# Ledger of designs, part 117: VH-VL binders against Cytochrome c oxidase assembly factor 8 (COA8)

Target 1, 167 residues: Cytochrome c oxidase assembly factor 8 (COA8), of Homo sapiens (Human) (q96il0)
Amino acid sequence: APERGAERRDTAPSGVSRFCPPRKSCHDWIGPPDKYSNLRPVHFYIPENESPLEQKLRKLRQETQEWNQQFWANQNLTFSKEKEEFIHSRLKTKGLGLRTESGQKATLNAEEMADFYKEFLSKNFQKHMYYNRDWYKRNFAITFFMGKVALERIWNKLKQKQKKRSN

## First folded at step 13 (VH-VL)

Design ne14 (from nd4 with heavy chain G107A; framework fv_ebronucimab)
Fold by ESMFold2-Fast, scan of step 13:
Structure ne14 (fold): chain C 167 residues (1-167), chain A 122 residues (1-122), chain B 111 residues (1-111)
Amino acid sequence: as target 1 above (167 residues)
Amino acid sequence: EVQLVESGGGLVQPGRSLRLSCAASGFTFEDYAMNWVRQAPGKGLEWVSGISWNSGDISYADSVQGRFTISRDNGKNSLYLQMNSLRAEDTALYFCAKDSRFFLGQAYFDVWGQGTMVTVSS
Amino acid sequence: QSELTQPRSVSGSPGQSVTISCTGSSSNIGSGYDVHWYQQHPGKAPKLLISGNSERPSGVPDRFSGSKSGNTASLTISGLQAEDEADYYCQSYDYSLSGWVFGTGTDVTVL
């Protein structure tokens, strides 16, 4: 007799499965921001019956993520280094120490920092322009393959439905 | 076995044209960017041109821009370099090189052919 | 600067260590692009020796190592052997050229 209910439950003590991400239940999962790039990585779930076309799309997306992560990690490192050098140079010019009376890092006012940001953006303008160009090229290819995968899935569903009705 | 085999080199007069081919085998050709690299006798390596996996991104060295055309046929696992308006300075061994990635500029060349010699002389 | 700068030649005796520098500019190595190294024996095609600044492909001995800092990358060959006599080229990507740039090449001679 079914007095105690259904017996369909995970009997393992652990509630965590590495094969299926906790938040997305066997779909792609978005992680916390990377320490260096400050971008959230996508952890790809690989289905057992992934088609060659689906595999190619996943690899294109994975390669683009790696490229994007590397670019921004390097950019953020350069920004942090140059910002620190700018602050130290300006404090030295003013005859001030690197630390406040409370022992915290000495800072510059918003007007002085605006000069740094303007200089940094100007210096990196060409690099960012080329990044944007390559970003568009990559996303165009990914979008094209997303369309091809969508058409394949529609065709497969129609094929399955047709065979189901003939049987 | 992963292999790249170049062909089409030879002796050609200045101002004429020549077409190089590179036949790929042992890997999924359409998944990788491809490049041409040349080396003049006794000199160093010079990158000539590159093409992404789908021909959506193509780039050339300034020295060959407007004269050379890179192309690929993924159905035939082949890479091509059409060389027009040849100069004495184009004399070199031309290598076909496989990128480790789909797109240009992201990684490195993991497979190289043996090269085909192009001599531009009167 | 359209090429990466390397010393023309370095030499050493068997068992010694040699280091080859590769200096770029702000549009390539200075922008954080990885540096790769290739070995070329006389009459042969180049062979990938180091990828991504310091990674060794399968089959490359541990005596080859790479590093990168700022605008400069270095290839170090420890325990130098006769078979290491070859030309060595560094490579990086240059965004201003939208293409690859190779080093000027270094001839390693084993005495």
Scores: ipSAE 0.539, ipTM 0.797, lowest interface PAE 1.8, mean pLDDT 86

Design ne15 (from nd4 with heavy chain S100T; framework fv_ebronucimab)
Fold by ESMFold2-Fast, scan of step 13:
Structure ne15 (fold): chain C 167 residues (1-167), chain A 122 residues (1-122), chain B 111 residues (1-111)
Amino acid sequence: as target 1 above (167 residues)
Amino acid sequence: EVQLVESGGGLVQPGRSLRLSCAASGFTFEDYAMNWVRQAPGKGLEWVSGISWNSGDISYADSVQGRFTISRDNGKNSLYLQMNSLRAEDTALYFCAKDTRFFLGQGYFDVWGQGTMVTVSS
Amino acid sequence: QSELTQPRSVSGSPGQSVTISCTGSSSNIGSGYDVHWYQQHPGKAPKLLISGNSERPSGVPDRFSGSKSGNTASLTISGLQAEDEADYYCQSYDYSLSGWVFGTGTDVTVL
């Protein structure tokens, strides 16, 4: 990799796809679902006069978005991989090929797949519990800063109204 | 000149207490999670404790849980480790390490201090 | 106590390539958490060598590269030089411990 290219990344290290918002956006933009996480990314608009408090909130939200994207991209990849391995294993046990005579992918019925879903959920229960705990910690911090930003904006609006009335 | 400087290490008897400090400079201390990592003489690195940017998330290695307390003072750009009920196996060089993220578990340690030596012996 | 397994030592001659493995479990590397690598020379603090599985920080030579697959990460040092003689540690996050885990460490000797 070239020195300059090493400093610029087209995708996240884990293979999360990049996205590009409309040019000259003056508002936050919500993109299409990411290929790996299935979450819609928010591209944050940065106003010229962003306050330190607004900047902190944006950075907290960006970091949390990246954390969510990474978690769900990995979870979805693991689900897809284990699902295919389960189907392949069961078809092999039955002496069946990966394709039907019509050339379609061979599948298992809903009753057979129910065992996979139960085992996957059970296996990942602890991981999801830790994810929820960390989500709450992040959400409380973000919510607190959203409140601070809202109060700052109300105060600034009140100061502007007072100034206009006195003139 | 991003820098972390540890202090407070020394010789202490088993069962006693010691408080380590880490002074940060050259970056916005309040924006990053901070960690303590130790290394016993001739041994490898062991993560001890971490604290998020706002002290809202704190975690400890099982070996120190209930005995050590991590804290930070963002107004003073300082990180602390209060070590109680010290054991011989706590003897180690203690490093202060800066995370690249606000919260624990998402970043990596991009800046390390030189360490402060803690010797627990009778 | 570390949870990530590394070989105790690897050795090579100048100009050769050496690879250091780092094996974790389902609660850390196996769950998709990134692996970071640190280099430590005797009497010195560790220095970040590789972040996010494969990214080199500014000032780290192209000779160092990282990769990750399943439960295992690898650090490869190509064109081995005398100054590469050091201890190398991998690091990942473990959700069940709610904390960081380091590898057991590998001593690289340049013969």
Scores: ipSAE 0.679, ipTM 0.864, lowest interface PAE 1.1, mean pLDDT 87

Design ne16 (from nd4 with heavy chain S100A; framework fv_ebronucimab)
Fold by ESMFold2-Fast, scan of step 13:
Structure ne16 (fold): chain C 167 residues (1-167), chain A 122 residues (1-122), chain B 111 residues (1-111)
Amino acid sequence: as target 1 above (167 residues)
Amino acid sequence: EVQLVESGGGLVQPGRSLRLSCAASGFTFEDYAMNWVRQAPGKGLEWVSGISWNSGDISYADSVQGRFTISRDNGKNSLYLQMNSLRAEDTALYFCAKDARFFLGQGYFDVWGQGTMVTVSS
Amino acid sequence: QSELTQPRSVSGSPGQSVTISCTGSSSNIGSGYDVHWYQQHPGKAPKLLISGNSERPSGVPDRFSGSKSGNTASLTISGLQAEDEADYYCQSYDYSLSGWVFGTGTDVTVL
């Protein structure tokens, strides 16, 4: 989907860009894919009465999103650069020009590109393993805090019910 | 205002142990990764160890792996470095440094202590 | 150990510009990790000078600027002043070490 002049059809209408009505749920919304990372960012709604635990959970999620966006933006740039270098190298070896007769970029067939994908994956195997380890650690922390926030909300609801019965 | 104060350095013989402390004040200690960085006399900076906000991620430089242990007590706003099996090459000024982020590897060191000197000599 | 390569020293006259390079490898700067710069005056702790390749923290003069291209980052000091005599260290994260790496350090002399 195009981002400039993009329709708001794929975004939550719940007040991230306008007032959130008092009797409607205000929610996070998911944006269009980032130009560099190709990941859809989450824009967090901040409640007026956000607890310290809720704030910490949101900050952990925001930091993890920024980390994930940066990793994939850099990975995509590296992939594109190395892919272009590989194609140019192979075309030079074949004695072919970098452009077709119509002026478009010359490309390699799927069998030839398989060599590049194998090499790229092998070269980046260790980097991706470290990424997965860090992704695991971050999501474990986030999941644990989601549980703490859920327990806090349950406790607050129970507290409200007891107060209502007493008063 | 925002401050890190190291302590526990001193003269120690090779093969012995020493424990460094870092006291934090003026910020929410529990929200940031913390690091130890050392500098041998007349030499450059060398990262030693780091610990994430909740102690869920810990990492060490290869030169100290298996000998040093980083830990933190968020209730006391304190960072620690337990140094075992000390070598002459561990002689350095040891800095406590605050990361700008919760997790290791994403931020930068925005607050530094003044350091505590560790001398390993017979 | 220091793992990013910097020149041992750079020098300039007051009012001139000097540039310090910082060269890494595929596991740090070459993988897209940001480069941060620290200034250390004799007998003092390091101070954050540039974060995230080019962002200047509050209180750092605008004559300090940073950039990054490929495996190399650069710190430029324009309008060089006597108080800029210090050691400068670059820093990046290295995924293969699961840790931070500092540059070898550069001594800036104002002649």
Scores: ipSAE 0.652, ipTM 0.852, lowest interface PAE 1.3, mean pLDDT 86

Design ne17 (from nd4 with heavy chain S100Q; framework fv_ebronucimab)
Fold by ESMFold2-Fast, scan of step 13:
Structure ne17 (fold): chain C 167 residues (1-167), chain A 122 residues (1-122), chain B 111 residues (1-111)
Amino acid sequence: as target 1 above (167 residues)
Amino acid sequence: EVQLVESGGGLVQPGRSLRLSCAASGFTFEDYAMNWVRQAPGKGLEWVSGISWNSGDISYADSVQGRFTISRDNGKNSLYLQMNSLRAEDTALYFCAKDQRFFLGQGYFDVWGQGTMVTVSS
Amino acid sequence: QSELTQPRSVSGSPGQSVTISCTGSSSNIGSGYDVHWYQQHPGKAPKLLISGNSERPSGVPDRFSGSKSGNTASLTISGLQAEDEADYYCQSYDYSLSGWVFGTGTDVTVL
């Protein structure tokens, strides 16, 4: 049986199929959305000659990404769980089953969900406010450190030019 | 060897001031948030204050806010707690504790000092 | 109240299992913040025992385990040994206080 996706496979002299992944990028790349947070992770490129200052910047960014991913994963999980509990409670109160006659999950209309969304947003307002505050604190530190790394790179280029001119 | 050593504790009268120090060794001090935690004799642990890696974020327990000031000197690998307007309820063993993170609010305390005793009594 | 609630004391015989609960509120454990556990022997500094709800640091025996559900975390000590007699504290972050909160502490006695 022919496999439509296999047309690019090489065949070695022994008849064995092979695949060779492309060379890794020399810069950061963005992965697929995380299942729980729905955020796309940044995979950081690590230069072979990474300076201590560059390493620290990368670690600050990695820690902030992990913090951000954990916050939104927890928030999305809580939202989904509470939404499902609300829907089940309301359907039970109406005397309706959890599934339609066609076997699909029974749902509430947008108007019926309004109370849940209002309550959820109100309940989580302070939590999101503190999240935003901490997000700003982290970004200020990262931005400042990006500036330091940029200055280090400029200084290194100037030192290289000076050495060439002196000779 | 990763180590934290507190100093500066002692007997002080109510209303006076005391400055605690914590000397860090065996790790890159400037890369971690630092905290002060206290324990009154026979009582539980109480978080007092925390400071981020660059001093850009500082937080205090409500019980000490306005009276205590946390600071750090990354060049000297040292953490400080300036305690003003001391009260009898500030009597406790004061621990220096290292966070596993750069920033406050995300980590846990992986290294602790042995503590320095502060007794506020008249 | 800013503290996480733990039982005052728990006791067991050598080889048995004991469990310590740690109950918080919506502003800390209930908001999804991790719970960490510390062990403190008399006259000594606290030592990190469990980090991130369930992870054991290097050197901590596998008989110590942690879990978290809703606003409650639990520390379980299986195969209880005499050296496990100590005070145990849970810890979490509280966004309304902008700081860390510790549990009230639990004295574990090995009978």
Scores: ipSAE 0.642, ipTM 0.844, lowest interface PAE 1.3, mean pLDDT 86

Design ne18 (from nd4 with light chain G30Y; framework fv_ebronucimab)
Fold by ESMFold2-Fast, scan of step 13:
Structure ne18 (fold): chain C 167 residues (1-167), chain A 122 residues (1-122), chain B 111 residues (1-111)
Amino acid sequence: as target 1 above (167 residues)
Amino acid sequence: EVQLVESGGGLVQPGRSLRLSCAASGFTFEDYAMNWVRQAPGKGLEWVSGISWNSGDISYADSVQGRFTISRDNGKNSLYLQMNSLRAEDTALYFCAKDSRFFLGQGYFDVWGQGTMVTVSS
Amino acid sequence: QSELTQPRSVSGSPGQSVTISCTGSSSNIYSGYDVHWYQQHPGKAPKLLISGNSERPSGVPDRFSGSKSGNTASLTISGLQAEDEADYYCQSYDYSLSGWVFGTGTDVTVL
């Protein structure tokens, strides 16, 4: 009910952001979040007049998306698994059951969970640094290639104008 | 027919240099990362070096870092390995291997050459 | 450089099943990198046998199957045949090395 505290509601990014926006671009689709990675995939549209350079750019972007999806799917699953194992281990050490009397999943307080978060962040620090390095390498290459595609399109337009002028 | 053909192997003295070549045919060479893998006589496979589709990313095994240089010429469909300061432990059959992806670390090696033998001995 | 751990050898009779394990570390298999398998007959180049943990390339018999759980991948050869006698290598990527690592290799003998 509104009277109870519904003053500000979070805007769920499940509307327009999940679909091709009207009047913006209808060439690419943005899908729903992947179950494991929680990232929204881009479904690339293939135009009938796609040049070899444009095709290569699209393939580079598709490969990078697959790489990114796999990384985060695994990272999220590992985090969830290790968190659950940590909680179960600590509850067992305390002589507590895995469920409350109400049937809810038993949990640890914030102070106990702080140890897990610190350990997980520390353990994954290098992995995330290598991920960031490779992410930037891939996006640098893609951005550079986008520039080449843009130059090709400009050149082709200039060539078309010259051909029409000569005819 | 998709094919990789290595050349440039031979007998060389320790401390000297040798350059290996790999000629690719039957696929769009410029669209794939390429790798060098070696195998000492009677031993297992050891990855040596890899290079991404555009030469923008290059990596080496610790055992060859600073001594070997990988390069490619997409216009000639060719991969190279410049080997400097060779050691007896570099003696191996050197394979050229095609990656399934543009970038390093994401694919698998779907095409292999027959290898070229490098023997480092006095 | 670091290697993935495989048994040195496995043996079986024709028609039996054999399984080869491949154990990695936190910077490769455990971190979610796929495991690929290669078959090498004596005097020949390696041939891709399994890609992406469990996918068979065209031309590879369905007798070969792969799986991965945690830090260990497995290659299973069912209905073992004489031509399966070869060396088998697993492969994964290692982010700390910024490179590929191969398994120590397993010699499969058909008795």
Scores: ipSAE 0.695, ipTM 0.877, lowest interface PAE 1.0, mean pLDDT 86

Design ne19 (from nd4 with light chain S31T; framework fv_ebronucimab)
Fold by ESMFold2-Fast, scan of step 13:
Structure ne19 (fold): chain C 167 residues (1-167), chain A 122 residues (1-122), chain B 111 residues (1-111)
Amino acid sequence: as target 1 above (167 residues)
Amino acid sequence: EVQLVESGGGLVQPGRSLRLSCAASGFTFEDYAMNWVRQAPGKGLEWVSGISWNSGDISYADSVQGRFTISRDNGKNSLYLQMNSLRAEDTALYFCAKDSRFFLGQGYFDVWGQGTMVTVSS
Amino acid sequence: QSELTQPRSVSGSPGQSVTISCTGSSSNIGTGYDVHWYQQHPGKAPKLLISGNSERPSGVPDRFSGSKSGNTASLTISGLQAEDEADYYCQSYDYSLSGWVFGTGTDVTVL
């Protein structure tokens, strides 16, 4: 969701300003890490004169970001759930309660947790393999369009230079 | 108006081949993944194949893998399905369906054609 | 698994509510993939009814609603009308198949 300014409206006269208006950014910015995916979202600036190639690149990047955020949010949730289930199961097998005598959450040692990590990685290997393949397919398409946009921008700079020279 | 029109269906003998076409209009064809979905008479929907916006990702149902080939021509706003080694169980109405996204697996099918009937029998 | 499980049929009287379940597995709905719903009248192509678990496309009445919990999604039709008599299909993506899976389909009869 886009960030909006919650502060009182500033009605200062127009002058030298280094800030983009809170309601409209003048460039892309990176947000804080998402609580569930741990990925930093990119909020894309849309220029008034956005070309069709620039628009398509932005849409490809936005769609890929949404896909990536959803995948990792789901994966992290699954990891946390299965980790708690594993700990609970092992403590029950040992005849131990879920909390220590001091009321703290009971924990497993590093050797026992290594079993969980190995099992989790093995179980999810195929899923992560498919994720990586889809990620590279998306990244190749995005990289191709980044190249096309870069060439378009170079061409536009050359056109601007020619026009300035003619004047 | 946004529409998809399938063609190429007909009666074919087992072991033969058939090529289906889907003509798209009213939207920017090259910006969307496309899919083929079939429905046998009196039965439910079965996804057959999908292709991403740039043909960079293609997938098939296990039942048709190795026999069917999906392709697209973005310059002609057209989707194709080459069906080889046809079997009686391939008899179905074949729908062309537009994905809501560029890539496979993230969207939904927001536009459907009327379908073209393929009958495989002797 | 290649299909999502739906009841074969559901029936109700005009004005009542009916609910259709759609049960998947760990490789599709269970891993967090969205569920979409399609309505198909006899002799017609399917039409998108619900997208992304609960979103209604433009033109779909608000009496149609969707939800998802765990590996099961549900479509609820409130204020049932004669025109709702149709086949309903759920759909999700399956990463192990690298493709879409449809539900077995539910025939809704308005008594």
Scores: ipSAE 0.647, ipTM 0.850, lowest interface PAE 1.2, mean pLDDT 86

Design ne2 (from nd4 with heavy chain L104K; framework fv_ebronucimab)
Fold by ESMFold2-Fast, scan of step 13:
Structure ne2 (fold): chain C 167 residues (1-167), chain A 122 residues (1-122), chain B 111 residues (1-111)
Amino acid sequence: as target 1 above (167 residues)
Amino acid sequence: EVQLVESGGGLVQPGRSLRLSCAASGFTFEDYAMNWVRQAPGKGLEWVSGISWNSGDISYADSVQGRFTISRDNGKNSLYLQMNSLRAEDTALYFCAKDSRFFKGQGYFDVWGQGTMVTVSS
Amino acid sequence: QSELTQPRSVSGSPGQSVTISCTGSSSNIGSGYDVHWYQQHPGKAPKLLISGNSERPSGVPDRFSGSKSGNTASLTISGLQAEDEADYYCQSYDYSLSGWVFGTGTDVTVL
């Protein structure tokens, strides 16, 4: 008769994990792997005196991370779906059910799974090639801006050292 | 506030050249990928060319590859399309469109200009 | 030419719902790229209507909704109004073209 307990069943039990950098962090923080992409997200530390160059570098890195997360989340979903379809098809061909007598998932041997991996890689070759090309273009831009930020920080340290000497 | 204004369109003979300009205002132009999209009279939208925030990634529709050149001048907040060897089928309203991201392929076109008409006719 | 297939036209009466399909290929929608929708009134520039499959920009009525499944995206207009009479275009990114592709366009007529 506790109808108030039924409200708990309306809550999504597998809600998206909250990812927050540690308290008082003065550095970028690397979190646990994302459920979908299996990539570890970087949460960027934003200094109170972030320069326009630092802000642009951070935004470029954040955008690239989001792009990477989306690509691999979709690729992993496609891989999992096609893998299950392949396993199901091969088990059906062998006259076997999807689960063993002990209730475990029926599996294929390493030799049969190697065929799937070869087919998957071959099918996705062009997609991965274009991904790598875009990855290099993005990282070239990020690396260039990392250099600019490094030079800015060196310049700022030199200015601070000069001011300290005047005292 | 946020605005794109195209110019440079007009009537031109087949085989000649024309240069389109797009003036951006109200946003940090240098932080976004930019695109040219055309629409022939009574027809649908056709993507023509795109350029990343830093000009490091440029691509073209097959129909214009080798004839058109996209460029940008971040210091002038301007996008350009140099159109060479013009054909009758290039007749269209040419829109300048802003991507929501630094790089192509991840965003959407959140700001559009009014378009500039290019008519290629003898 | 656009790579994404849309119906030429759809029509409905005020207050009814209409749905526009957008079908792509393995190098765009089929590869998991998001679908965006634009509304274009005669003599006007296109306006962003739906971004990232289902997100509504500020100022877009909740009557407009988007969805995507596999190789196909859909735009649904509920409670059709006279001002919804316009051309609608879907858009996605194509990795093999390293560029954007638009749908063939759909003319919505409010009877």
Scores: ipSAE 0.625, ipTM 0.834, lowest interface PAE 1.4, mean pLDDT 86

Design ne20 (from nd4 with light chain S31E; framework fv_ebronucimab)
Fold by ESMFold2-Fast, scan of step 13:
Structure ne20 (fold): chain C 167 residues (1-167), chain A 122 residues (1-122), chain B 111 residues (1-111)
Amino acid sequence: as target 1 above (167 residues)
Amino acid sequence: EVQLVESGGGLVQPGRSLRLSCAASGFTFEDYAMNWVRQAPGKGLEWVSGISWNSGDISYADSVQGRFTISRDNGKNSLYLQMNSLRAEDTALYFCAKDSRFFLGQGYFDVWGQGTMVTVSS
Amino acid sequence: QSELTQPRSVSGSPGQSVTISCTGSSSNIGEGYDVHWYQQHPGKAPKLLISGNSERPSGVPDRFSGSKSGNTASLTISGLQAEDEADYYCQSYDYSLSGWVFGTGTDVTVL
């Protein structure tokens, strides 16, 4: 197939891998909070010599992050929508407009909002319980594979020390 | 070649038991969640049961809870469904299916077997 | 029994478009879980047609498209062909069941 049309880049990227200086590690980095989930994504560094076990751990962590971000993005959207609907309903009941005299969005006081929070938590209790269960299961799996990777790395270091001693 | 092959189906009387097997090949069986899905003659698909990579997480449809037991043997690349207290309503073609995501699943079913027929009749 | 609601049948002539709806509840599609679609020809195992609401696997024609809004997902088949005559099933995850739910199934007939 032909290359996709003109892009900002003149040619397809063919970057050269850069050496990580001694005493500096190439590692994962944390991005800004996601617009929808409000969680900071982790961008995983992929080593050139990643073992199959290390790859499994990375993929499990990536899948867990995607699962977690999807849950919270949907939860935050639902919360914001229902909160707005609740505020508008209560303002209408009081005979108040949706805007203040200055044109700002009208709000409810903390006591009035307590009703909304109570209803929201009650309505979503079952969902949050199932989320916590899955969250713990995923973290147990991650911890298990982290342990396996740690043992693999220890074994590899022992192998290297034995080779150095034999010479 | 990635493949799932079911076996163990047959004619069985109500109240009896039957054990289904699913043999997997062409992928690293131990790394994936596995599922059983059934389809009654002329009817739609119904998810029956699922099991995680290490058997640590198991779930069942309400219709089979307490009667069916899912299990796996990673050393034999095999999935099983032990069906007890069979009812006429359990008559169906039983498929095994692989989850697309590693370990705990919750992806889609990317590999399906051809199914094994279970008929529960007196 | 299936948990997601689909029309029992849809029909069209070759070259026309048909759309199949799939309606769930707050514990599955409404919660934001992805919807997947499977095509099943008579006597065959189901085959993945659409994954993750709208993604087409390799080998699936672009005549098939998926979308999702709220608690309803849709599969659209444009340029209907004779070989599209099959049963179609939607699927989503349900957190309250800790498992999967399939749609009731839709029989597509090409007239």
Scores: ipSAE 0.469, ipTM 0.751, lowest interface PAE 2.6, mean pLDDT 84

